# VH-VL binders against q978t4: the designs that were tried, part 11

Target 1, 133 residues: q978t4
Amino acid sequence: MFDGSDLKNLFSLDGFLKTIQFEPEYIREGEISIIVPLRNNLLRIGEIMNGGAVMAISDAIGGLSAMTYPGIVNQVTVSFNTEFMRPIAKGPVRFISRVDRIGKSIAYVEVLVYDGENLLSSKSTGVYFLYRS

## First folded at step 4 (VH-VL)

Design a5 (framework fv_lerdelimumab)
Fold by ESMFold2-Fast, scan of step 4:
Structure a5 (fold): chain C 133 residues (1-133), chain A 118 residues (1-118), chain B 109 residues (1-109)
Amino acid sequence: as target 1 above (133 residues)
Amino acid sequence: EVQLVESGGGVVQPGRSLRLSCAASGFTFSSYGMHWVRQAPGKGLEWVAVISYDGSYKYYADSVKGRFTISRDNSKNTLYLQMDSLRAEDTAVYYCAKGRSLEYFDYWGQGTLVTVSS
Amino acid sequence: SSELTQDPAVSVALGQTVRITCQGDSLRSYYASWYQQKPGQAPVLVIYGKNNRPSGIPDRFSGSSSGNTASLTITGAQAEDEADYYCNSRDSSGYHLGVFGGGTKLTVL
């Protein structure tokens, strides 16, 4: 059972992800939603969210959403692409990762990012290799 | 240059307590999870405990759970292991080790010997 | 619950190739890391991930992984390679580096 404590533990042990303050909104099979306060360390010039931060957080929860399925014990990113639709100037920022397809050894995932006004601001698609028990 | 220096080891009687320290330098201590790993004389390595970068998460090997407490002081770049209710089986060299995410230990201290005997 | 098994001892002739193996179910899911330990010294990381070497580790050290087995290979063993070698991997939760193999003592003849 992958839960919010597992998610916080994994972020806390990673060099970059540990700098990210967040709260799980929900975790269920194939889908993770988190809320991220838009703190100064995540902003670029112009007071908008850093695109690299959007990509890093999206990649992390994208892979972790695959681990919500029984028997998936680890994952690694094979490919990841992000489309930036709107600048994120207002927080908190919501990241929703959803597994579009879970295969034998590969997961196809999309991550949607909403700004503080609930406007869709970014979409990522990722392919993850899966390790099974 | 990354350095981890353990201290606080010594001879102690069964049932007593001992506190180990690990002084870290050469990296941003507050950014990494830290571990204690021990090795009994002539035996292999045994993982003991981990603490997250901010101290909010801790986990222990079953052999020490309830008796040992891992902690850290990021303002002093120091890792601690409080060892209570010591047993003869706790006799070992105790190493401080720096984690790299969930993949490996990239740096180790020189170790400090704890001998539990009467 | 999770265990990693290593042979306790292995020997190799100077200049020859030796392979040290580590076996356990966690290795189907996670790569092992390998540590060299000489008498009276702290362990030193020699291989991590499938086959990555830290700076300063000689090219003769390599790693491989297949199924439930991870291997450390030393191609052209030197006298200074005589040491104990330990594998390490994650426990059954996947979140702690809590499992060490029993260690293999390498003798270079």
Scores: ipSAE 0.006, ipTM 0.542, lowest interface PAE 13.9, mean pLDDT 87

Design a6 (framework fv_lerdelimumab)
Fold by ESMFold2-Fast, scan of step 4:
Structure a6 (fold): chain C 133 residues (1-133), chain A 118 residues (1-118), chain B 109 residues (1-109)
Amino acid sequence: as target 1 above (133 residues)
Amino acid sequence: EVQLVESGGGVVQPGRSLRLSCAASGFTFSSYGMHWVRQAPGKGLEWVAFIRYDGSYKYYADSVKGRFTISRDNSKNTLYLQMDSLRAEDTAVYYCAKDQSLEYFDYWGQGTLVTVSS
Amino acid sequence: SSELTQDPAVSVALGQTVRITCQGDSLRSYYASWYQQKPGQAPVLVIYGKNNRPSGIPDRFSGSSSGNTASLTITGAQAEDEADYYCNSRDSSGYHLGVFGGGTKLTVL
């Protein structure tokens, strides 16, 4: 079963994501929610969250939410699109990934990002290729 | 099995106070936001108040702002609504509802009736 | 008046398809969720996000969304589907799920 320790382990093995501090809020089949403190290494000029950091974290949990389904052993991003609606100036930041459709080889996923005031700040949609056992 | 059980409703005179409780079980209460939603007899659903999972953020409908206070006790898995300065138009069935990611209410209690009458 | 607009009533013949519509500016930014309520009972979530069903909800229920409009479709309506249906979305600030439609009473003939 995919759980919070699996999620933390996968981030720790990634060269880019290993510096991202986070806590799982919940993990369910098809859905992952994490809380990310808004630390200085995630800020750009203007004391707002780096758009690249928003995209990278969203992409990571998007693909990992597909791995909450039985039999899926890996995934790779095919396409990813992000809409930035509001700047994120206050943390902690919540990332929620939900699988909209799971097929044999493809998953369609959306990721919603909320700032420290619970304002929806970005929305991503992703398509992931799935590897099965 | 998720259960939400409201209590504390009753008949009360205008200008008085009443406190509602919602006992939650079957999920990790401290990980989810909670809402109060009401429905006047024969009318539609009206959102009343929200509290974040950790109690740090609270939001209220304009109609109750300054009169109602939402709170929670995560150690007791209980949600509260303190209703002060009650008016006839506050007469309704009050539901507690579990938040899911600020996108939808996935579970609802059975409701408790509050009647404000002289 | 509410920020989300629904027609107050709609009818459908047994076994036919009906579409219930919800319209408002918040739907340009946020998906609607849909709730079924039968007399004397609490509301029950039937659709969330664009087109997701909770466990236990029949596959005849589906959702769609475009622009400022969200729709709930019941394909092959059954007698037990007779109920009030409410849409819900975030308010324009995005802080909470503070906006309900006025509700649509579905009659199954």
Scores: ipSAE 0.005, ipTM 0.547, lowest interface PAE 13.6, mean pLDDT 87

Design a7 (framework fv_lerdelimumab)
Fold by ESMFold2-Fast, scan of step 4:
Structure a7 (fold): chain C 133 residues (1-133), chain A 118 residues (1-118), chain B 109 residues (1-109)
Amino acid sequence: as target 1 above (133 residues)
Amino acid sequence: EVQLVESGGGVVQPGRSLRLSCAASGFTFSSYWMHWVRQAPGKGLEWVAVISYDGSYKYYADSVKGRFTISRDNSKNTLYLQMDSLRAEDTAVYYCAKDTSLEYFDYWGQGTLVTVSS
Amino acid sequence: SSELTQDPAVSVALGQTVRITCQGDSLRSYYASWYQQKPGQAPVLVIYGKNNRPSGIPDRFSGSSSGNTASLTITGAQAEDEADYYCNSRDSSGYHLGVFGGGTKLTVL
């Protein structure tokens, strides 16, 4: 089973993602939730979260949520779109990735991002190609 | 700097075995899928095998399936190709190649020549 | 036969523009990557994605894609560009980078 140790190991192997401090809140089949402290290196001017950071973390957790299913050994992003609804000025920031549909070769994923006030701040939709054992 | 160094090639008789190694350095080896690609003398590039970052997924070209085995040792940063039941048509330069995001091969080794002859 | 088709040879005059093409159904969904190979040497990545060059690759190399076709363009060909060029992409299942084109031999006249 894909667990929190696997998630932390995968983040540690990526040049950008290894700089992200986080804790998994829960991991279950088709859904991952992580909590990200809003550190200075993730802020842009105006002391709000960098939109590029929101997109990068959302994309990463989106693909990884597909790997919670048995037999899926890797994934690659086919398409990704992010809607920014509200600036994130308070942490910690919660990222929830849900697999909306899991097919043999593709997964459709939704990522919801909540700020420290538990307000929905961003929504992403992603399509991921799946590699199976 | 990223470096991939193949070794283990040589001249072998048909039906015998040979094991190739690829020593990797300059990147986090355990994060990347790795491939073997070969090229027969005067011919084009032919994909041989792939292994996932953790070794849980392996896939082979039909021409080598059942005869070749790809493996890796992440603690040693080394990729292997065990070649059994060698045939004359396996004669080629064998390259190891690093995969990035399952989109392209960004680094290649220098290759090691395998000659299958009697 | 390969799932990716390339013409086996093409020629270009020194300083002129040449386009090498790669055709296959997988290219409708995935970008091709392009590799240059000179005699006795390992392949070198020259273009990946829509039109990305690795560090050290001259800006005369560019890529494009449309439908089931990917193209490598060399603008202002130089003598050192004479080489074999291979395209690569995912197989029809999309699982891995298991498909190479047959290669195109570029002669710079």
Scores: ipSAE 0.005, ipTM 0.519, lowest interface PAE 16.2, mean pLDDT 86

Design a8 (framework fv_lerdelimumab)
Fold by ESMFold2-Fast, scan of step 4:
Structure a8 (fold): chain C 133 residues (1-133), chain A 118 residues (1-118), chain B 109 residues (1-109)
Amino acid sequence: as target 1 above (133 residues)
Amino acid sequence: EVQLVESGGGVVQPGRSLRLSCAASGFTFSRYGMHWVRQAPGKGLEWVAVISYDGSYKYYADSVKGRFTISRDNSKNTLYLQMDSLRAEDTAVYYCAKDLTIEYFDYWGQGTLVTVSS
Amino acid sequence: SSELTQDPAVSVALGQTVRITCQGDSLRSYYASWYQQKPGQAPVLVIYGKNNRPSGIPDRFSGSSSGNTASLTITGAQAEDEADYYCNSRDSSGYHLGVFGGGTKLTVL
């Protein structure tokens, strides 16, 4: 079963994501929620969360939520789009990824991002190619 | 359910070393950051050191940097603080504390007293 | 440290309301947590994440935050609330929970 230890291990294997501190809130088939502290290295000018950081974390957990299904051993992003609705000035930041549809070779995923006041701040949609076995 | 038990405190002369331990139970130790926080007699709380869930990141208060080393053994659910070159101003009750999502300390141990005196 | 400032002492009459304040620039970006400490005991988390109470903490305790100030309010103070109260938040790096206020000694008269 895919759990928080698996999720942390997968982040640790990535050169960019391994420095991102987070705690899993829950993990289930097709859905992952994590809490990310709003650390200084994730801020841009104006003490607002970096849009690139929002996109990178969203992309990562989006693909990993597809790997919560049995038999899926890897995934690669085909396309990814992010809508920025509100600046994130207060942490911690909650990222929720949900698989909207999973096929044999493709997953369609959305990721919702909430700031420290639980206000929806960003939404991403992603398409991921899936590897089985 | 969650329990943190410090040990290793005692009386030690200036310039000597001492190692504190904190035995954790009731939660998945390897998933959370751990801290040492101290309190000198009659004074307020002073943060000492933090270690990330996997031990890859460590940070220290300026007052102890270069003298103290925080470490953990996730296979034994134990946190350590190695204290070298001890000074009189290091005299304090040392608490082991668990963070939750690095927003706050949700659990604290009972503390262990370290007295540095000549 | 000077990063979070608390008044050293405050008094309240039994059954009345008291507000303990914590001030610092990091509070513009991060919520403060509040810890109660009675003599000879370890600190106990009372409020976290602006206004959340851990299980077992009475509802007379509440938190608020505005600008660079965080406040702990005790409505209808009781004798057992007499204690030192510490605010805690992240440092300017955002990485560490290393910033404690100096503490406020609450006396219930």
Scores: ipSAE 0.006, ipTM 0.527, lowest interface PAE 13.2, mean pLDDT 85

Design a9 (framework fv_lerdelimumab)
Fold by ESMFold2-Fast, scan of step 4:
Structure a9 (fold): chain C 133 residues (1-133), chain A 118 residues (1-118), chain B 109 residues (1-109)
Amino acid sequence: as target 1 above (133 residues)
Amino acid sequence: EVQLVESGGGVVQPGRSLRLSCAASGFTFSSYYMHWVRQAPGKGLEWVAVISYDGSYKYYADSVKGRFTISRDNSKNTLYLQMDSLRAEDTAVYYCAKEGSLEYFDYWGQGTLVTVSS
Amino acid sequence: SSELTQDPAVSVALGQTVRITCQGDSLRSYYASWYQQKPGQAPVLVIYGKNNRPSGIPDRFSGSSSGNTASLTITGAQAEDEADYYCNSRDSSGYHLGVFGGGTKLTVL
């Protein structure tokens, strides 16, 4: 139901997320994977990915993975935490968001980020408040 | 159907100016980085300039820096290249190229020929 | 000196396999994309992101990448594959798709 066209449309309507170029890899109920190139606007000094960019993309795809469930029309982040395990020096970067638990009003989500060598580079956990139709 | 159509090429004397245009259709123009790439007769591809989706970021090849200006008008779905102080070595076919969602050029225009001769 | 190096020419017999290579330090960090150009025509993307093909590109085209080297392989070359092939990647700064290889002219014998 929720597909790559929906995901691209949602990013395009957001003032910040529309700056992020990406390609959906797959979308399933409770799980989204996207591929993000390391563009100039996503790099910090030292030729590695900006930690703020990792967090922003992870937060966005985390919330959107909850919207793959029927009846969820919107979401808002309640809390979010990111662990930076490795610098990301090679793209493209893969973001995988997984809903660990979906409740009536709350979703618990984790996001795993892999660099161009498929090394796990970041892990985020998020809690999202859900709006239902 | 994605289309990129260049115009504005022609024959011009050294030291003069030309402005190239690229009319885009079939995609959300305002969401993508756009590039100019050129090719001198019988030679290879040479990257010229890039502009971000909103025009806030621009970068140029050293060979054209200070002489060429890239710009875009998202309301008209049009990319531009203003070429000043033209030199014989600027003679080339100029291609408008769209950057894809991953880092590559997914679509190219047919090109417009610029000939700088006395 | 160029940042991405290609041999200027290569030949292959009809129906045989040919490999075109692109070498440069940026390829350690970024994958190359490959473009086919026939005389008088615009370049056409044939491979991106290590080994992805755009819709409409025959499956005889494949890509590979290892260390400083990216390769384009054509398995069972056809007459219509005769063209110039260019690799592209990020320049040494890593910020833009600013570097093309010199191009390889493929002749199908």
Scores: ipSAE 0.007, ipTM 0.580, lowest interface PAE 10.0, mean pLDDT 87

Design b1 (framework fv_lerdelimumab)
Fold by ESMFold2-Fast, scan of step 4:
Structure b1 (fold): chain C 133 residues (1-133), chain A 119 residues (1-119), chain B 109 residues (1-109)
Amino acid sequence: as target 1 above (133 residues)
Amino acid sequence: EVQLVESGGGVVQPGRSLRLSCAASGFTFSSYGMHWVRQAPGKGLEWVAVISYDGSYKYYADSVKGRFTISRDNSKNTLYLQMDSLRAEDTAVYYCAKGPLYEYYFDYWGQGTLVTVSS
Amino acid sequence: SSELTQDPAVSVALGQTVRITCQGDSLRSYYASWYQQKPGQAPVLVIYGKNNRPSGIPDRFSGSSSGNTASLTITGAQAEDEADYYCNSRDSSGYHLGVFGGGTKLTVL
């Protein structure tokens, strides 16, 4: 079953994501929550979280939440959109991805990002192509 | 080797204040969340407070909210707990514990410091 | 009071298997960690993130989780395993509070 160890292993195999320190908060079918410490390597000028880091982590967790379903062995992003509502100046940062719909070949996912005060800071919507066994 | 050493415990009267310190070594203190956990004599563990690696996020148990303040000085590798308006039920051994705010584990603990609130 | 419930005591014969359980609604969503505490000593992390062992913890310790229950299993209990065991997880409200179970005293017969 897909669990926190699987999630950490998948991040460790990616050239960029392996630089991201995180801990799984929970993993269930169709939903993943992780906590990311807001370390200096994730900050941009102004001491706020890098928008590219928010997007990269959201995209990764979004696709991986589709892989929590049985029979899905891989996924690739078809489209991804992020709305930045509030700068993230306080960590740690929570990313929650949820599959809104899982089809035969496509998953529709949303990812919500909360800052250290639990304030909603960004929302992403993603469409992922699914590979099945 | 990771070491956490608490200090500042002692006997204090109800309503008074006390400040605990925790000196950290053997790891990059500024990269980790820190917690205070207490244990009343003969009782179980009770989580007290947490502070994020950069001090920007702090959270407290309901039993201590408004009375206790957690803080840290990353330049001195030291964690603090300022305890105001102390009550008899605050009597406990106070442990400093290392763990990121949301990793759901404390990988290292100090030896603890006893706080006795007694008239 | 604690949102995580543990039985106050459990016994196991030397060399046998024992399971200590922790129950609470938060465990449906969050992992538990387990701590061993011997008299006069600070707690020691033995299991975290469902079933991970820190360096130095014997392989006889393992964790599992199902529904609202997390379990610590000691396979082939030894005399030195006699201690209090505490589970820890997140508050069910989701406000980033640590919550400990009441503790289970393990006696090795």
Scores: ipSAE 0.007, ipTM 0.542, lowest interface PAE 10.1, mean pLDDT 85

Design b10 (framework fv_lerdelimumab)
Fold by ESMFold2-Fast, scan of step 4:
Structure b10 (fold): chain C 133 residues (1-133), chain A 119 residues (1-119), chain B 109 residues (1-109)
Amino acid sequence: as target 1 above (133 residues)
Amino acid sequence: EVQLVESGGGVVQPGRSLRLSCAASGFTFSSYGMHWVRQAPGKGLEWVAVISYDGSYKYYADSVKGRFTISRDNSKNTLYLQMDSLRAEDTAVYYCAKSHDYLEAFDIWGQGTLVTVSS
Amino acid sequence: SSELTQDPAVSVALGQTVRITCQGDSLRSYYASWYQQKPGQAPVLVIYGKNNRPSGIPDRFSGSSSGNTASLTITGAQAEDEADYYCNSRDSSGYHLGVFGGGTKLTVL
């Protein structure tokens, strides 16, 4: 089963994502939740989270949530869109990725991001190409 | 020298129009959102309007919505506020202010220009 | 009735510490910025973000936030600190710096 160790290993293999500290909150079929401490390397001037960091983390767990389904061995982002609703000034930051639809070759995914006050701060939609065993 | 200089204030009758200008210098004007903030005599600060760096987005306080229009000319480093249908309650010192989106603050303010709407 | 609430007036003795507070639901999500205004002058930014001071602002000024409340603290108040202090934060949409507190008049004894 795809678990927290798999998540941490996959982040560690990426040049950018390996700089991200996080803890899995839960992982289940079609859904991943992680908690990210808001460290200085993720902040821009004004002590708010870097929008690029929000997008990169959301994209990563979006694709990885598709891999929680049996038989899916890899994924590649086809398209990704992020709406920034609120600045994220307080951590820890919760990222929740949910597969809205799993097809034979394509997954449609939604990622919701909540700040340390538990306010919805960002929403992403992604489309991922799937590789199956 | 980083500076914002307002002009165009004066005495005007109720129901008439007035246009304020704010000349910016010493920073890259076209990179920042700009605001108008006013202060009635003896009262507190009241936010009036914002315009995005490229002029594509504008938003107004409910008290002025439909009467005031914010605009900018990036080639002239100038911010404008067109004030129509003026009311006595619009009497105030009008400040232009630069925001820094990432600082979440107004880091530069002009000295203000007084608008008096008299009956 | 304002989205950000401040007490209208506060007093402090010379050399003592004073705390000026700003309260509102937006402060759960966003930091407040603080402005000092002396009679006949434009406002001056004194604190932004959690606790950042612009160049030239004395280190006796500090900021803090907890829940729906932001505070400006002046440690060892000086006579020149006598002024009106305003907080500002984002409105309920989170996109506009559209909300000012009513202001607090600080009198230094």
Scores: ipSAE 0.000, ipTM 0.522, lowest interface PAE 16.0, mean pLDDT 87

Design b11 (framework fv_lerdelimumab)
Fold by ESMFold2-Fast, scan of step 4:
Structure b11 (fold): chain C 133 residues (1-133), chain A 119 residues (1-119), chain B 109 residues (1-109)
Amino acid sequence: as target 1 above (133 residues)
Amino acid sequence: EVQLVESGGGVVQPGRSLRLSCAASGFTFSSYGMHWVRQAPGKGLEWVAVISYDGSYKYYADSVKGRFTISRDNSKNTLYLQMDSLRAEDTAVYYCAKDIGYWEPFDYWGQGTLVTVSS
Amino acid sequence: SSELTQDPAVSVALGQTVRITCQGDSLRSYYASWYQQKPGQAPVLVIYGKNNRPSGIPDRFSGSSSGNTASLTITGAQAEDEADYYCNSRDSSGYHLGVFGGGTKLTVL
C-alpha cells in the first residue's frame, strides 16, 4: 500500500508528473489527497491554472488511488472525463481522488479539485484497468 | 471574522506536562490544516507541528518529536497540543495558526499563550 | 546553518522605499511568505505566493523573487510599518513549511 514516500517516488519517475511539486495531505485505502502549489509553470494566460494541468494531475492521482488497495500492482487509464466549473486563480490547489468502486479488473474513480479559497473548481470521473499480483 | 484563541499556558517545572488548546471560529475548521508555531522570548518564530484537516496526518519539528502530540476535535472546532517531558528550551509563546491549504501560508494566527518551563 | 537567511536589521526614512531580503536554496523551487510582527502581537501575513496580498494589507507591500532570493518591498514606508519581518518557506525536501528566516527588524526613522 502507498504512503507519502511511495507517492512522491512514483511522481518522480513519470516524465510529466516529475515537473509537479506537491505534498500529500493524506493517503488511505481508496482515497488520496494532495496539495499542489500554483506555480508559474501550471498557469495559462490570465494567471489561471492550465486546464490540461488540472486534467493530468487528476488523472494521475485517480489511477494511483486504485493502487492503494492490496494486490493492485499497476493501472492504466481507460477513459477520463473532466468538468470545469470554476477557474483556479489562487492556490494551493487540493486534489482529492476517491475510488467509487473497485472491481476485479476495473476501478471507477472520482477526483475533486479545490482552489485556494476551498471552492470546488473541477470534477473528474475516471475508469482504470487494474493489474493484480 | 476568523478567530483563533489559545489557552492552557502557564508555568511548569522541567519534566512535567502541559496541554494547550486552540478554539477556532469564523471558518470551516474541518477543511484546513492547523499548526503550532512558537517563539522563545526575544527570539524568532519556530514551527512546531502540523495536523491535516481530518487528523490523519501529523508531523513534528525534530526538537519536539516524541514529546509533543498534536490532535484536533472537528466537532468542537478545537486544536490541541499535548506537551510531555518539558524542557527549559520549550519556554515560548505558542501560537495556533491556520493554513490556506495544507502547509501553505499561515493566514490567521491566535494571540498566543505563554509557556514557561522553569525550575 | 540556517536554511533561510535574513539581515537582522534595516532602517528606512518615513515615505521612502525599503527592501527586506530572504535567501535560501529552497527559494529556487518554492515561494516565500512574509509575516509582520509588532511587539506583543501575533504575526500577520502580508505577502504570499508570487505577489499576493491578503485582504486588508496596504498595496505599498509587494513581493518578488529572483533565483535563491525573495524580497519584501515597502514603497513609501509609514511609521506603523515599524516591526519585525519574517520570511517562511518549505525546507529543501519540499515537505514542510517548517523554515522561518531569522527575522529583520525594520526601524522607520
Scores: ipSAE 0.006, ipTM 0.552, lowest interface PAE 12.1, mean pLDDT 86

Design b12 (framework fv_lerdelimumab)
Fold by ESMFold2-Fast, scan of step 4:
Structure b12 (fold): chain C 133 residues (1-133), chain A 119 residues (1-119), chain B 109 residues (1-109)
Amino acid sequence: as target 1 above (133 residues)
Amino acid sequence: EVQLVESGGGVVQPGRSLRLSCAASGFTFSSYGMHWVRQAPGKGLEWVAVISYDGSYKYYADSVKGRFTISRDNSKNTLYLQMDSLRAEDTAVYYCAKVRSDFYGMDVWGQGTLVTVSS
Amino acid sequence: SSELTQDPAVSVALGQTVRITCQGDSLRSYYASWYQQKPGQAPVLVIYGKNNRPSGIPDRFSGSSSGNTASLTITGAQAEDEADYYCNSRDSSGYHLGVFGGGTKLTVL
């Protein structure tokens, strides 16, 4: 029920995420993959990707991957942790979010981020509270 | 096997229309973006159009924008290129190509279909 | 500019190393992919994402990137490597592989 148009619409409702241009790679129940071009608005000094941008995008698709399940109408982040392993100097940047477990009220999610060389550059784990219809 | 097969090419007069098809098999068509790329006789590769996996995003080369329309039917594993207002400079072999899941390259190509626009 | 520039022709002696180059502003931000095309055949992806080879591509093919330049290197060129080589990268939008170089015809002497 959740498709690329839904994903783009949800990004458009957020002040920061609406500035992010991306293309969905695939969307399935419990998993979302997107490709983000590495543009100037996402760079910090040194021409590497802003860590805050990595976190914001990862957090967003983490929660949205839980909303790919039927009956889940919203979510809020309970906790989120990101490990930065490598700087991202060239794009496009691939974000893959997977729901490891979907419960009645809580989802456990991981997000993997790959740079332009397909090297794993960050990993996030998130816990999200779920709202049902 | 993973395969793309183009069809619909032929000889057509300037100003007319032609629709190309690309039949996909051996992979999950609905999961991948698709491209049309053309090559005029004796010339290099020229990108024509792209469509995302779900059809929500489409983009065209300036030379064909407003005249060509890319579309797909995921239930039939088929990609289309509707070519309107054809010109002599549209004469080329047209290839369909699948994008890699990482968006770094086009890893599967059809054998091409020849479109000749002549008066 | 988003255009990619290649020299139209290059020659290499059998068994020697050749480097084919591609230049463009987009290469400062995105890696090039490389396609081999033999007469009457569809293009074949030989390098993607800087220096990755699809299965079935010989290890004599490698890629590199520096600044606005991407290069395809063939170490120990063979007769069957004679072909046209095209670089390909993202346009200024970064969303699609919409830019091809003009192609380089490789002759193996």
Scores: ipSAE 0.008, ipTM 0.617, lowest interface PAE 8.7, mean pLDDT 87

